# Designs tried in a protein design chat: VHH binders against q9vxt7. Part 13

Target 1, 187 residues: q9vxt7
Amino acid sequence: MPRPVLLIHGGAGDISDSRIAGKFAGIKQALRSAWGLLSPDNGSGGGSALDAVEAAVRSMELDENFNAGYGSCLNTSGQVELEASLMEGRDLRAGCITLLRDVMHPITVARRLMEKQRHTFLGGAAAQELALATGSERLQPGALVTEGARLTLKEFEDQVAQGKDPFFARTELTDDKPVPKTDPSGE

## First folded at step 6 (VHH)

Design R14 (framework vhh_8k46_1)
Fold by ESMFold2-Fast, scan of step 6:
Structure R14 (fold): chain B 187 residues (1-187), chain A 123 residues (1-123)
Amino acid sequence: as target 1 above (187 residues)
Amino acid sequence: AVQLQASGGGFVQPGGSLRLSCAASGSIFSINAMGWFRQAPGKEREFVSAISGSGGSTYYADSVKGRFTISRDNSKNTVYLQMNSLRAEDTATYYCATAYVTESEGKTVYDYWGQGTQVTVSS
């Protein structure tokens, strides 16, 4: 019998050394969640590759050390906007979800979109509707916001107010420049 | 665009009654069914009741069957939930939802969710 292989990686962004241990623990938990579905030797074999991928991503969505679901970075309005993508190579099926709010597991919504095969990409209100129609719980506003995410947004806003680049690690490679506000009179 | 407004909640004593209304603004000509759902703090959202587009079929959760009655007035784009013999366990925020049949999946899909209205049953 061929042995299944699962590859996952951590999120992007400027992560301090103090958070590395938390990310390693989260990766280990995600692998444990997925492995039980694939390995007959662990007593729970027989799951599909899609089941394994979904389980791993759901584990990461619950872990505040990953920018995926609970603990995600906030937009400038102080809200969590979620995204997830899933693809099956055999049939070239895909499901992509963006601008989803107040749902714990965007990856599950992406899988439901892929399985219905009507759309490849949904965002905003249509994504909310699909999530609720396919069994996702609507969380209370703010349920996905952590104290760390609020502090990160505050620091971002403070740096912008001071005329600083809030993406310090990107300053060497970015060609983006702040656009100065102009007086409506033009004088 | 379809927008739903749920109303009629409030405070009531056990054994009392309330009528909730869900009014749709915009067009609901393509909406095939409407339903009521509720959620108490710390609990999962649960189905309460549903009514078909024509009003000819109604469905109830076992916990509310015989006590709640769902109805609709398509000329007013409104669905109602008459709640009788209210119990403390009925305390929740109540939401309404509508659906368009986009495909025959064997079940009605709820794809537009309304604003909630709070019902508190206390003595």
Scores: ipSAE 0.000, ipTM 0.058, lowest interface PAE 25.7, mean pLDDT 63

Design R15 (framework vhh_5c3l_4)
Fold by ESMFold2-Fast, scan of step 6:
Structure R15 (fold): chain B 187 residues (1-187), chain A 123 residues (1-123)
Amino acid sequence: as target 1 above (187 residues)
Amino acid sequence: QVQLQESGGGLVQPGGSLRLSCAASGSIFSINAMSWVRQAPGKGLEVVSDISGSGGSTTYADSVKGRFTISRDNAKNTLYLQMNSLKPEDTAVYYCATAYVTESEGKTVYDYRGPGTQVTVSS
C-alpha cells in the first residue's frame, strides 16, 4: 500500500502581512491534527481518509485566519453563511453544504450528508434541518462574527456609499488598467 | 421516529426543587438536539433550555439561568431538567422537544408531541 497523501489548502489571494503568519500556523496545526490518523509510523494510525480530512477542516473552521467558519466574511445583511464540501475517493461520493448559519463545523454536516443520503448538494433550510437532526450545535446568533469581519463589511459599505467601486479602488488613479484591491468576500 | 415521554412534575413550595425527565425511544436520540419548553396558563410557549446531541453545549432562557440545569444520558436515552429555587412564575406544563429548521419556512421549530408534565409552585 502507498503512503497516505494529505493536502490542505488555506486559500490564496490578497492576504495582509499581519495575517500570513497566523494562516501558516493554522495550516500546520490542521496537518498535525489529521496526519496522525493516517500515519502508521507513530504507532497509532488506522483512521480513515474521511476522518483525517474532517479533522483538518474542523481545525481550520475554528481558526479566524480562514474563511471557513469562525471569522468568515459577512454577507450584505451582516450574517455568516457557511459552505463545506467533502468527497470519498473510492466511490466518488460527495457531500456539499451551502447557505448554512450558526453551526461551528459545516464540514461535519457535509460528511453526514454524504454518509446518510445519496444527495450531493444541500443548502438553506434543508441544510439547517440536517445539521440540527445530526447533532450539530445551534450557536447563538452572531457567535461566528468577528470584529475583523465587521470592519471589512463597514469599509465595503462606506466605499459604496461614497460612489466608489470597492473592487476597483485603483480607478481613483489615472491608470488604464484598474485592478481589484479589496474583496469583501475573501481577504 | 423519536417518541418522547415527560415525567417528574408535581406540586412544590417556592424555593423547592424538582427534576424532570424525558424518556426517548429510538436509536437517534444521541444525535438530536433537545429542548425543554413550557407553557404557563394563558401564555404562549417559552423555550427554557437547549442541549446539543453530545451534551457539550447548552443554552438557557434568562428567566431560568443559574437556577435550572439541562443534561442528558445518551446511554439511557433520557433528557433531564434540574429545577432549583423554584418560583410561582415557573408554574407551567413542561414539554421536551427536538429542534429543527423547516425546509418550507426556514424557521426553527420545536417538535413536542408528548403530553407534558405539570409543574405547580404554590404553598
Scores: ipSAE 0.000, ipTM 0.090, lowest interface PAE 20.1, mean pLDDT 64

Design R16 (framework vhh_7sr4_2)
Fold by ESMFold2-Fast, scan of step 6:
Structure R16 (fold): chain B 187 residues (1-187), chain A 122 residues (1-122)
Amino acid sequence: as target 1 above (187 residues)
Amino acid sequence: EVKLVESGGGLVQPGGSLRLSCAASGSIFSINAMGWYRQTPGKQRDLVADITSGGSTKYGDSVKGRFTISRDNTKNTVYLQMNSLKPEDTAVYYCATAYVETPSGETVYDYWGQGTQVTVSS
């Protein structure tokens, strides 16, 4: 009957004001997805800490507002490369996945690695094979790429081509950029 | 942020039909719950219909038997077929999407389209 505590982090860095509501809603949804698995008060309690963490991260992987899964930042080739890691303290088990493509839930692949394989770290083709072997769906190429992510990459490339520092760009093409210091209200 | 593109609204006579469409960014329909809500000026948004990742549908009491919600997973699009339209169906219709159902079984709608006007009058 003791109550667990669940804390999640929605990513790093500044975000635009227009994305604050989306990130807040996404964090709340991730907490809701996980909390019922940990808390018997919700009537669905009985999941492990790993079940709760996986549920929260899966929720964030579905949400364009988080740099995880759907909507992730693009590499210089315009592709989404996914990573996820998970650790269980009891048995010192870990699963880490990197360079995974066209799979919705890297966190689930990381968990399957931890539970079903002898490796603690997989990337590339080996990670892809594990994902498919353990029930992940192979998505069509580009399914995880959003318009926002494409525009962010284009702006980055345009800034570099102009000899500018892309991390300090004045012009914002997407709401993923840091909020400008000047008040954008127009009053 | 998620982008929803709505279409199919318009003016129709009582007893007529309209089909609304809403296309969402992304391509996996089975992990998104999608629905239609409507709003008349000065009132709260009311559920018209929703469809979950498992294919379960729910309808507002006033539209049961007249409206049908469906999904096309190849287009990541939700449709609302509206039959036997009444003047009372006049409203702005909003498409909404949610990523995951809560553990309590509720669908929380996180993002909304801009809305499409449906007017039923002779």
Scores: ipSAE 0.000, ipTM 0.092, lowest interface PAE 19.6, mean pLDDT 67

Design R17 (framework vhh_7sr4_2)
Fold by ESMFold2-Fast, scan of step 6:
Structure R17 (fold): chain B 187 residues (1-187), chain A 119 residues (1-119)
Amino acid sequence: as target 1 above (187 residues)
Amino acid sequence: EVKLVESGGGLVQPGGSLRLSCAASGSIFSINAMGWYRQTPGKQRDLVADITSGGSTKYGDSVKGRFTISRDNTKNTVYLQMNSLKPEDTAVYYCATAYVEGSTVYDYWGQGTQVTVSS
């Protein structure tokens, strides 16, 4: 069997030192999640590279250390608006979802879009409808918002109000060390 | 938020049987891997069994042939049928869920249910 290669990114921009350890832990978990699908030795059926990529991104979407899904940055109205994109090399198919709300795994919606239509982009109401039609549950409003995300938005707004470049505000915000949601604290 | 609620634990005599159940929230259950782990005092958690979204199963060597894991995607539940129980099976049993099959890293864990095998 060919040896699979999986590369993932932990995000871009300035990150405070207190968040770096959490991001590395999350990256390790995402890679382990993806590898489980690719390796028969782990009890899986040797899934596709596309399955592996989706699994890795879903892991990151559950991890509040990443700007994906749970814990995503807020817009100026205090809401989480999600995006995800996915492409496969075999058929050069792609799926892109934007402006999606109250859905845990936008990467899965992007994959379902790709599987129905090549090189398609959906956002807003159309993306919401696809998510519901393909098995996603509508979360209660605010379920994806974390305290860290609220504090980041406030700091951004404060910097803008003072006429400053908000880019540097993101590195100054410190919160309690978020942990990947792989195990309840203390177990 | 995802919640896992375990039930079915208890006290049983050697050679007896128990059936554990784990109810999970959310319609994404059908695409998640589900597993059972157990932990004895002073030791790390050990894999008992896991089951993929497609129904493929994996068992720990000590329970293979005695325990059976199954799932009902309509009810968002995973089950562990435990037969021919031995004193060494005494442990707290935890339900866990992850998108990835065969991973040792699980996204969510239940609170655990005690199984005691004693005469």
Scores: ipSAE 0.000, ipTM 0.109, lowest interface PAE 17.2, mean pLDDT 67

Design R18 (framework vhh_7sr4_2)
Fold by ESMFold2-Fast, scan of step 6:
Order: C-alpha cells, then sequence, then structure tokens
Structure R18 (fold): chain B 187 residues (1-187), chain A 122 residues (1-122)
C-alpha cells in the first residue's frame, strides 16, 4: 500500500514576479484539494485517483492564474474555448474535450466522456450537449473572460492591423524594452 | 440538465399489471443506460431491471419473467411493464440514468427520479 503520489503543472513561458506567488498559491490549493480525497489522516480520505485528479484540475480551472477555465486566452472572436483531457492508466481509457464554451469545469466533462461514451474525443456542439446533459451549468457568455485575456487579444489585433507578425513583434518588444537613463548631465 | 419524471404508479390487486414510464430530458438518452430500482421503508434500494443503450437487459431474480424493461429513444422514455404483481412488489420505484464504468460492467447511476409508489393489495 504505497502512499498516493500527485503531480500537477502550472504551465511554462514568461511569468512575471507578481504572478509567481499567485501560481504557487494556486498549485498548493490544488494539491490540498486533491490530497484531502486520498489521505485518511484528515478525515476525508477514500477517493479514487480519478477523483483526486479531477479535484486538482477543478481547483486550477477556478484560478485566474492558470490557462484552464476562468482566465483562459481568447480566440479571435473574443471567446474562451476550453479544453481538457483525462486518462485512466489502468485500462488506458481517455476523454478529451475541445472547443467547449461557457462551462466552468471542462475536466468534469472530459471525465464524463471517458465514462459514458465509446468516443474519447469530442468538440464543439457535441461537447456542449454532453456538458449540459451531464449536469454542467451554462454560464453567461463572457463569464470566463478576464481583463488580462482581453488586453492580450487587443495587443494581438493591434499588431495584425499594423501588418506586424504578432510572434515577431512580441519577441522584439521583450528585447527592445527601454532602459531608463541613469547618467544625467550635471553642472 | 438531466431530469427524470416517473409516472404510472398506483394501487393494483395481486395478479394485476401496471406499466411505469420514465421521461428523461436530454439528447444523450440514446447512449445512457437506464434502470429501475425499488425501495421499501427501512431497506436499501434493489435493482429491478436495467437496459443498456444497445438494448441488453438485466433483471433482479425476484422479477425475472414477470417484468419487462424497454426504451423508446425517439421519446426519451424508459418503460417497466409489470405483470403478475405480488404484495412483495409493493415499493417506491425509482428511475435512474447511468454512465458505463471500467469495472466488471458495474453501472454508476448519477441521476435519479423522485420515485413513484406501487402498492399491490386488495
Amino acid sequence: as target 1 above (187 residues)
Amino acid sequence: EVKLVESGGGLVQPGGSLRLSCAASGSWFRINAMGWYRQTPGKQRDLVADITSGGSTKYGDSVKGRFTISRDNTKNTVYLQMNSLKPEDTAVYYCATAYITESEGKTIYDYWGQGTQVTVSS
């Protein structure tokens, strides 16, 4: 009877110092949510590995510091399109959801797909229908959009409108950010 | 949202027949397993019958040969035809919809109806 092991990832790329603390707090909260289901010592043990993984991902989907659920990047239409995947190692069952909108917990929909259907990959209208049929609440359009996501989309649109390559422009901005001059001409 | 609404319960004499219906909302009815359970006061729920999306059926040993489960995917409805009713069949009958799991064919019922009373007496 080995102790349960749980690993989660918070993403990679350029992370500002101001966001590092938020990401670590979110990771700790996700681990606490999952560990509570696995550990008998705190009185809430007895959950499955799938229950623990779902709890951790649901915690991250509620946290704007992660690109999962609330606070996700916007498509060119200004919408959040969600994806989640889940795999059971024992029987190699999997569920993958793509192009899902206005649902708080895509990971729960992915788990329901894995348990319910022969198909392991579902997107768009079919994914929407599964989410509603399996008890997910439909959120108002825009409920998952944050100010940060809107600003990122605006910057992308502005660069495209100016005939710039958004990838190149972002790299150039990182390299060319002005440094304050600290050598004044004194008298 | 998934909603299950049972109908057709009532009072019937021993040896009589009764047909229960369960109307389900949602287009995913066609791929769900559907089941009927019953419960008497002070006892746990027992499986009466279930039917898979493909039409395979399973019955509790006390009702086999007397009860028939069927489904109509065009109406999103599951039925339980009860024949040769006995006083011991008196119970609240619950409709349930289910997701297929990985273990030994065990069905997890995620959504339940409110139940309908069946009473078999004079």
Scores: ipSAE 0.000, ipTM 0.108, lowest interface PAE 16.6, mean pLDDT 69

Design R2 (framework vhh_7sr4_2)
Fold by ESMFold2-Fast, scan of step 6:
Structure R2 (fold): chain B 187 residues (1-187), chain A 122 residues (1-122)
Amino acid sequence: as target 1 above (187 residues)
Amino acid sequence: EVKLVESGGGLVQPGGSLRLSCAASGSFFRINAMGWYRQTPGKQRDLVADITSGGSTKYGDSVKGRFTISRDNTKNTVYLQMNSLKPEDTAVYYCATAYVTTSEGKTVYDYWGQGTQVTVSS
């Protein structure tokens, strides 16, 4: 294989027509950014395959159109919990991170785990400690939460409250443009 | 669409100072890293400085201790304070928004300003 090859996947599942353009643009941007590290002609060449993969994932983590980093789906407590995985082919090393909060780039934490060669999988408090110990900055609470993610959670909660199955009521979740509701006074 | 508008370049004597400003439009500023690159005719663009949304900074070896990068998230603006300027600092300075940075410190910039000329000469 004399030429570098890069492949990126932007997720699976039901995607509305209104989201397709944004996801496609985000995938193209991740590919362009990562390719810049592999090609000397782009003025940012000389990066490794790991650098290119990390760069592509970091690009997606900054893009609210992807369920990674900024704009990720919220848990039932209204918080973002992050995961990322990375593998290097030369030594078959891997790093996997889950249940990470308030860190912009979980993929970088996964790479740090792989480079330490101690564990392949960390979650929760241990992952949080690794992130801070290896140079990740703790974001202020809520920094990764978008209004879109809040609306999605609200729609899910409303469907459940009405006795509907949100997993099978796709048109009601994707076609609605609800205004966020606050608790009514006197309740 | 993303726009970066640079200002503050000009002619200055050796030992002088200039402050460059880069105003960014769009909602990405507080999240993305932003940086300054410079280019002399016939040469590749070189990193001058970059700054993350959290304030972590990186400098090119030739400018460390003389230049300071900072940001104002309320104004969506990044600044480059250039002190003790030398003739070798003469270049077109470009502001850029960084979409990707790796754990090795490798950065790729996706959006660039038009550039501002800095000339250090008597």
Scores: ipSAE 0.012, ipTM 0.357, lowest interface PAE 7.5, mean pLDDT 72

Design R3 (framework vhh_7sr4_2)
Fold by ESMFold2-Fast, scan of step 6:
Structure R3 (fold): chain B 187 residues (1-187), chain A 122 residues (1-122)
Amino acid sequence: as target 1 above (187 residues)
Amino acid sequence: EVKLVESGGGLVQPGGSLRLSCAASGSIFSINAMGWYRQTPGKQRDLVADITSGGSTKYGDSVKGRFTISRDNTKNTVYLQMNSLKPEDTAVYYCATAYVETSEGKTVYDYWGQGTQVTVSS
């Protein structure tokens, strides 16, 4: 029988050479996590296709090189707001989450939405309520914010203050700056 | 790459205590789930305890109430405090780190330490 196939996407836009190595390492880690669940030859085999996809995305959410969770770009209030979506092709089930804060794994909340509710899309307060009701741990404020993300926001604000259009300022800065390793527990 | 170094193993009498340490480098320690597993010759590795990045803990039934897992994110170290040790606790103890855990409780431990021997005998 055919072996499992997994495709993941690591982002779009101009990626600097200094970030390419980190993104490739993160992609390899996500694939290893997915194969660990999907392959019977690995110690953690016995997962479903949804388990494998969730594991890959959760790996990327922990990796500061991806705009998916930890290290994501900040809003104008200096906070991380997250989104995630997934779909099961067999039964056309879907779950989409947006405007989620202080939760490590938005993809898990999207999966819970798909599994537990008739709605396919939740955002804001409703998404926060679902995350907490379905067992997501509430992180300390600032846990998902990195020094690189703070620097990027500051440079965006400085350029806008100097008269640059907000749309072009954010587009220019977001994809090129490296995100250094930081302690997400903060303070 | 990720490196985990265990320390604190040794020989103790029944009823004694040991504290194992696992120092992590080359990883995102503060946001990784960390765990302790143990293995006796010829058997599979068994979960002893794990701790999420936020501090939520899980224990194997045989050690619950006797062992305590904790982490120090400033030192990139996870600890296993082992009290009231029994001969059946004799094993090689392994530290492990996991980047992911699915909503169905499937955890992939991607990096393992070399292990530290704990022997409980008189």
Scores: ipSAE 0.013, ipTM 0.330, lowest interface PAE 8.2, mean pLDDT 72

Design R4 (framework vhh_7sr4_2)
Fold by ESMFold2-Fast, scan of step 6:
Structure R4 (fold): chain B 187 residues (1-187), chain A 122 residues (1-122)
Amino acid sequence: as target 1 above (187 residues)
Amino acid sequence: EVKLVESGGGLVQPGGSLRLSCAASGSIFSINAMGWYRQTPGKQRDLVADITSGGSTKYGDSVKGRFTISRDNTKNTVYLQMNSLKPEDTAVYYCATAYVTDEEGKTVYDYWGQGTQVTVSS
């Protein structure tokens, strides 16, 4: 019997030295949260794997050092729009959530979609309806917005106003700060 | 467990000032809405002021222009600066917190402090 394997990612792209310690601590916390669901059995099955993945992602959703949940990138309207996906290869099931607002744990909503609905992908109002119907509570508007995310959006807007390439602005800001997840085309 | 501890109440003369503080623990303070309510014996609690996680503020009509609510996320504390105090401001002041809204997006306060007495008298 092989040992359980858990892989998590703290995001893609360049990470500045100033953020390495925070991301490292967050990764360790997520691994600790998840590993306890796998390690007590020293070979737990597929059901525990979903629980472990959900626990790890929930931990990262609470940590502003990750572009997930609390501290996520802002859209051009200054809002956090959440996305999460979860897949299980054994039964060929998947759940994907997008454009979800004011919910602490989008990964839990994605799991509920996978387990309770025939739809694989849900967004916007339908995703919010599912979240509330399956036990998620609606947070205060703006609760998931951090000062770091607001500063990232402001710098992006300032660079666009100065006639700089939006792609270039986004690339610069990812060195130490997240970039907006949604299309930055304004009205 | 979410806990709120108020301080700064006391006896003050009309026209005086007090600053109330509310220290929060057991929650991610920065995501919570925070509010101050007051209650006179035998009456319901009335909103004094509230502040959202994003910093938007609302005030009760009787205190607008005299009271200021603010928050310090570094210290997990919300403050109520009370200026130009009047005898009718005499009440027990309660700190409240919420991380949820109703279906219309209105703040629902479900965690409350023990209260602090403010008495304005000559």
Scores: ipSAE 0.000, ipTM 0.233, lowest interface PAE 13.0, mean pLDDT 71

Design R5 (framework vhh_7sr4_2)
Fold by ESMFold2-Fast, scan of step 6:
Structure R5 (fold): chain B 187 residues (1-187), chain A 122 residues (1-122)
Amino acid sequence: as target 1 above (187 residues)
Amino acid sequence: EVKLVESGGGLVQPGGSLRLSCAASGSIFSINAMGWYRQTPGKQRDLVADITSGGSTKYGDSVKGRFTISRDNTKNTVYLQMNSLKPEDTAVYYCATAYVDTDEGKTVYDYWGQGTQVTVSS
């Protein structure tokens, strides 16, 4: 059995020294989640590469240090809108989800789209339909919003009000010590 | 977004027959089940009949033997043949779709038609 190779990308963005440790811990946890599925010695090993990728991304979606799921950036209306994409190499099939709200794991919805649907790209209401029909629980509005995300939006609005380019503004208001996000369902 | 267009409702005498049709269009991905529900004033919607893509059917106890559900997967259309109609069958009839079942085997009816009135009276 060949040894698995796993590559995880934690995203690009401004990162403060106070957030480095949290983001590193999150990457390490995502790797552990994926490795457990690929390693027979950890009990339930022998999962597919697709299973490993989903597990890693789900781990990052629960971690507020990543712009994926819980703690993601807010739109100008103060809402979390999520996206995720996933591809398998065998048949070059893909699943892409955008404008998804109040769902913990967009990557799982993207996988369901890839495996069970005729379409490769869904957004908005159609993405919400797929998420609910395929077993995703709808979270209460606001459950994915963190204080860090609210402060980032406020800084963005303040920069715009001052006539500054918000794309070059640093998120100094979120320079507090980061903590891993917890399941907003209270698990 | 899925649109459901219902037709075939109307007024009929007791013992008569009607055939309802429901055509689904729009962003249809994988419709695993289609069905008919009915609602009488002051009551919740009750299952009349449903049918899966594989042809498995389920009927409400009050309509077994009188109603038959069928599906044309090529046209994304479901039909309800209603025979031996009784005054108690008077209701607004809604069709519904479920484009994907949950992993727990739960069928989620996510699109509903606007309803078609069926009245059985002399």
Scores: ipSAE 0.000, ipTM 0.075, lowest interface PAE 23.5, mean pLDDT 67

Design R6 (framework vhh_7sr4_2)
Fold by ESMFold2-Fast, scan of step 6:
Structure R6 (fold): chain B 187 residues (1-187), chain A 122 residues (1-122)
Amino acid sequence: as target 1 above (187 residues)
Amino acid sequence: EVKLVESGGGLVQPGGSLRLSCAASGSIFSINAMGWYRQTPGKQRDLVADITSGGSTKYGDSVKGRFTISRDNTKNTVYLQMNSLKPEDTAVYYCATAYITTSEGKTIYDYWGQGTQVTVSS
């Protein structure tokens, strides 16, 4: 008769005090969202362990303090490319999504891939098609880009322009402050 | 910080109409699902209607065909048009924004408005 157990990993590294506060709040919100889908305190009548994991990751994808979904780091072309993986240990089912664009919740797409039990790994155009076919909404281009992510890319470009190693530059950029999470368009 | 402000509630006679509005601030309105719930004293909140960022809608069985949910992303506002009101529609109506939505269609509404009273009586 095991009690429900949930472990969330928010990442580690040299993180500024301002980002630490935001990440801790985000982890706390993810735990609340996941716990609400289990029998306690939602009146909804019992979510599965997969429901809880999906809810936690979706919370983090919406939170600009995590490099997942909204506020993700930009590629060198200034775009957000998303990835997510999900595995259920009981049945050894898995779903992995990569190179997904303009979809808020790649973890939900990964879960749908896993539940279809046809493919374990999907990317690019096929991942876009699965997302739309399984109820994800296509966002306007740029909707997932934050000012913080733009500033991080600009700093990266400036380091490269100065002949610095991009891998060394990356460690210096971890001190960026989060941008307030509101409307992704910013208008 | 997310803030939801409801308006448009009141007293109407059976068969009447009301339009509820919910103005959202401090949220990612354009990508959030929005919903209306209602509650009578001593009972759980029941889903009235919800609408996704792309405009897909879902309704509670008791209100299908009578109520219409819509959104205006320019105004960060969601609406509930309530037609052919019945005494059993009397409740406090709450606006909510969906922070988490699962692939099985289960939605957790993390942010709630203060509620607006709708009373349908003669």
Scores: ipSAE 0.005, ipTM 0.290, lowest interface PAE 10.4, mean pLDDT 71

Design R7 (framework vhh_7sr4_2)
Fold by ESMFold2-Fast, scan of step 6:
Structure R7 (fold): chain B 187 residues (1-187), chain A 122 residues (1-122)
Amino acid sequence: as target 1 above (187 residues)
Amino acid sequence: EVKLVESGGGLVQPGGSLRLSCAASGSWFSINAMGWYRQTPGKQRDLVADITSGGSTKYGDSVKGRFTISRDNTKNTVYLQMNSLKPEDTAVYYCATAYLETSEGKTVYDYWGQGTQVTVSS
């Protein structure tokens, strides 16, 4: 008899120590949301693995600390474009969504695409149509944009305007190892 | 599995009208793109019209202004209203269904009906 196992990946990048605390809290909340669906001893129990995965990802999509839904990074036009992918292990069904706008939970749209019983990929207008047809509500334009995301885009644009490589500069700033002490005679 | 059954074809005089229907059985009709293609013997199928799940339409240049595609998601049916028919509209008309694979509006059709004959002749 296999035991339920849930693995959550909250993204990994150059994040501050203060933000990692928020990510841990968000991961704990996502696991709590999902575990209630899987555990027969803790509440509803008996939910599917897909229900658990969807619940966990939806929790992360509501959390500004994750680059998934609310608070996602902006494109060069200052807009949030969403993506999500989901696969079912038993029958190897999959759903992939990209270029989706003004929808809170792209993971739910990806699941609906998978449940259509086609191995498929949708983006742009087709993804928007699927989202609306399967019960997603269209949000007001800009509802998913945070001031933090706007500031990140501005910093990127400012570095580009100054002729800097924003990725190289960021990489250098994350190397906080102290310079080793060297002796000039040192042989 | 999706099954498509076309109806409404027949013989009509030039300048006449016909309405083709395509009844789909299966789930998720409301989120599929639907299209009409036509084929004359020895040639490839050509797009006549298509309609997305959201109602956006596209027409072949030879039928623009004369043909209208529509859908009824309650009845799982797509229609092609054909007006001002010409002898060159004579063909077997096929309906097809699929989801959009690209944001460019290019539709990849997975399922096809058996076809219905339209003959425009005096």
Scores: ipSAE 0.000, ipTM 0.116, lowest interface PAE 14.8, mean pLDDT 68

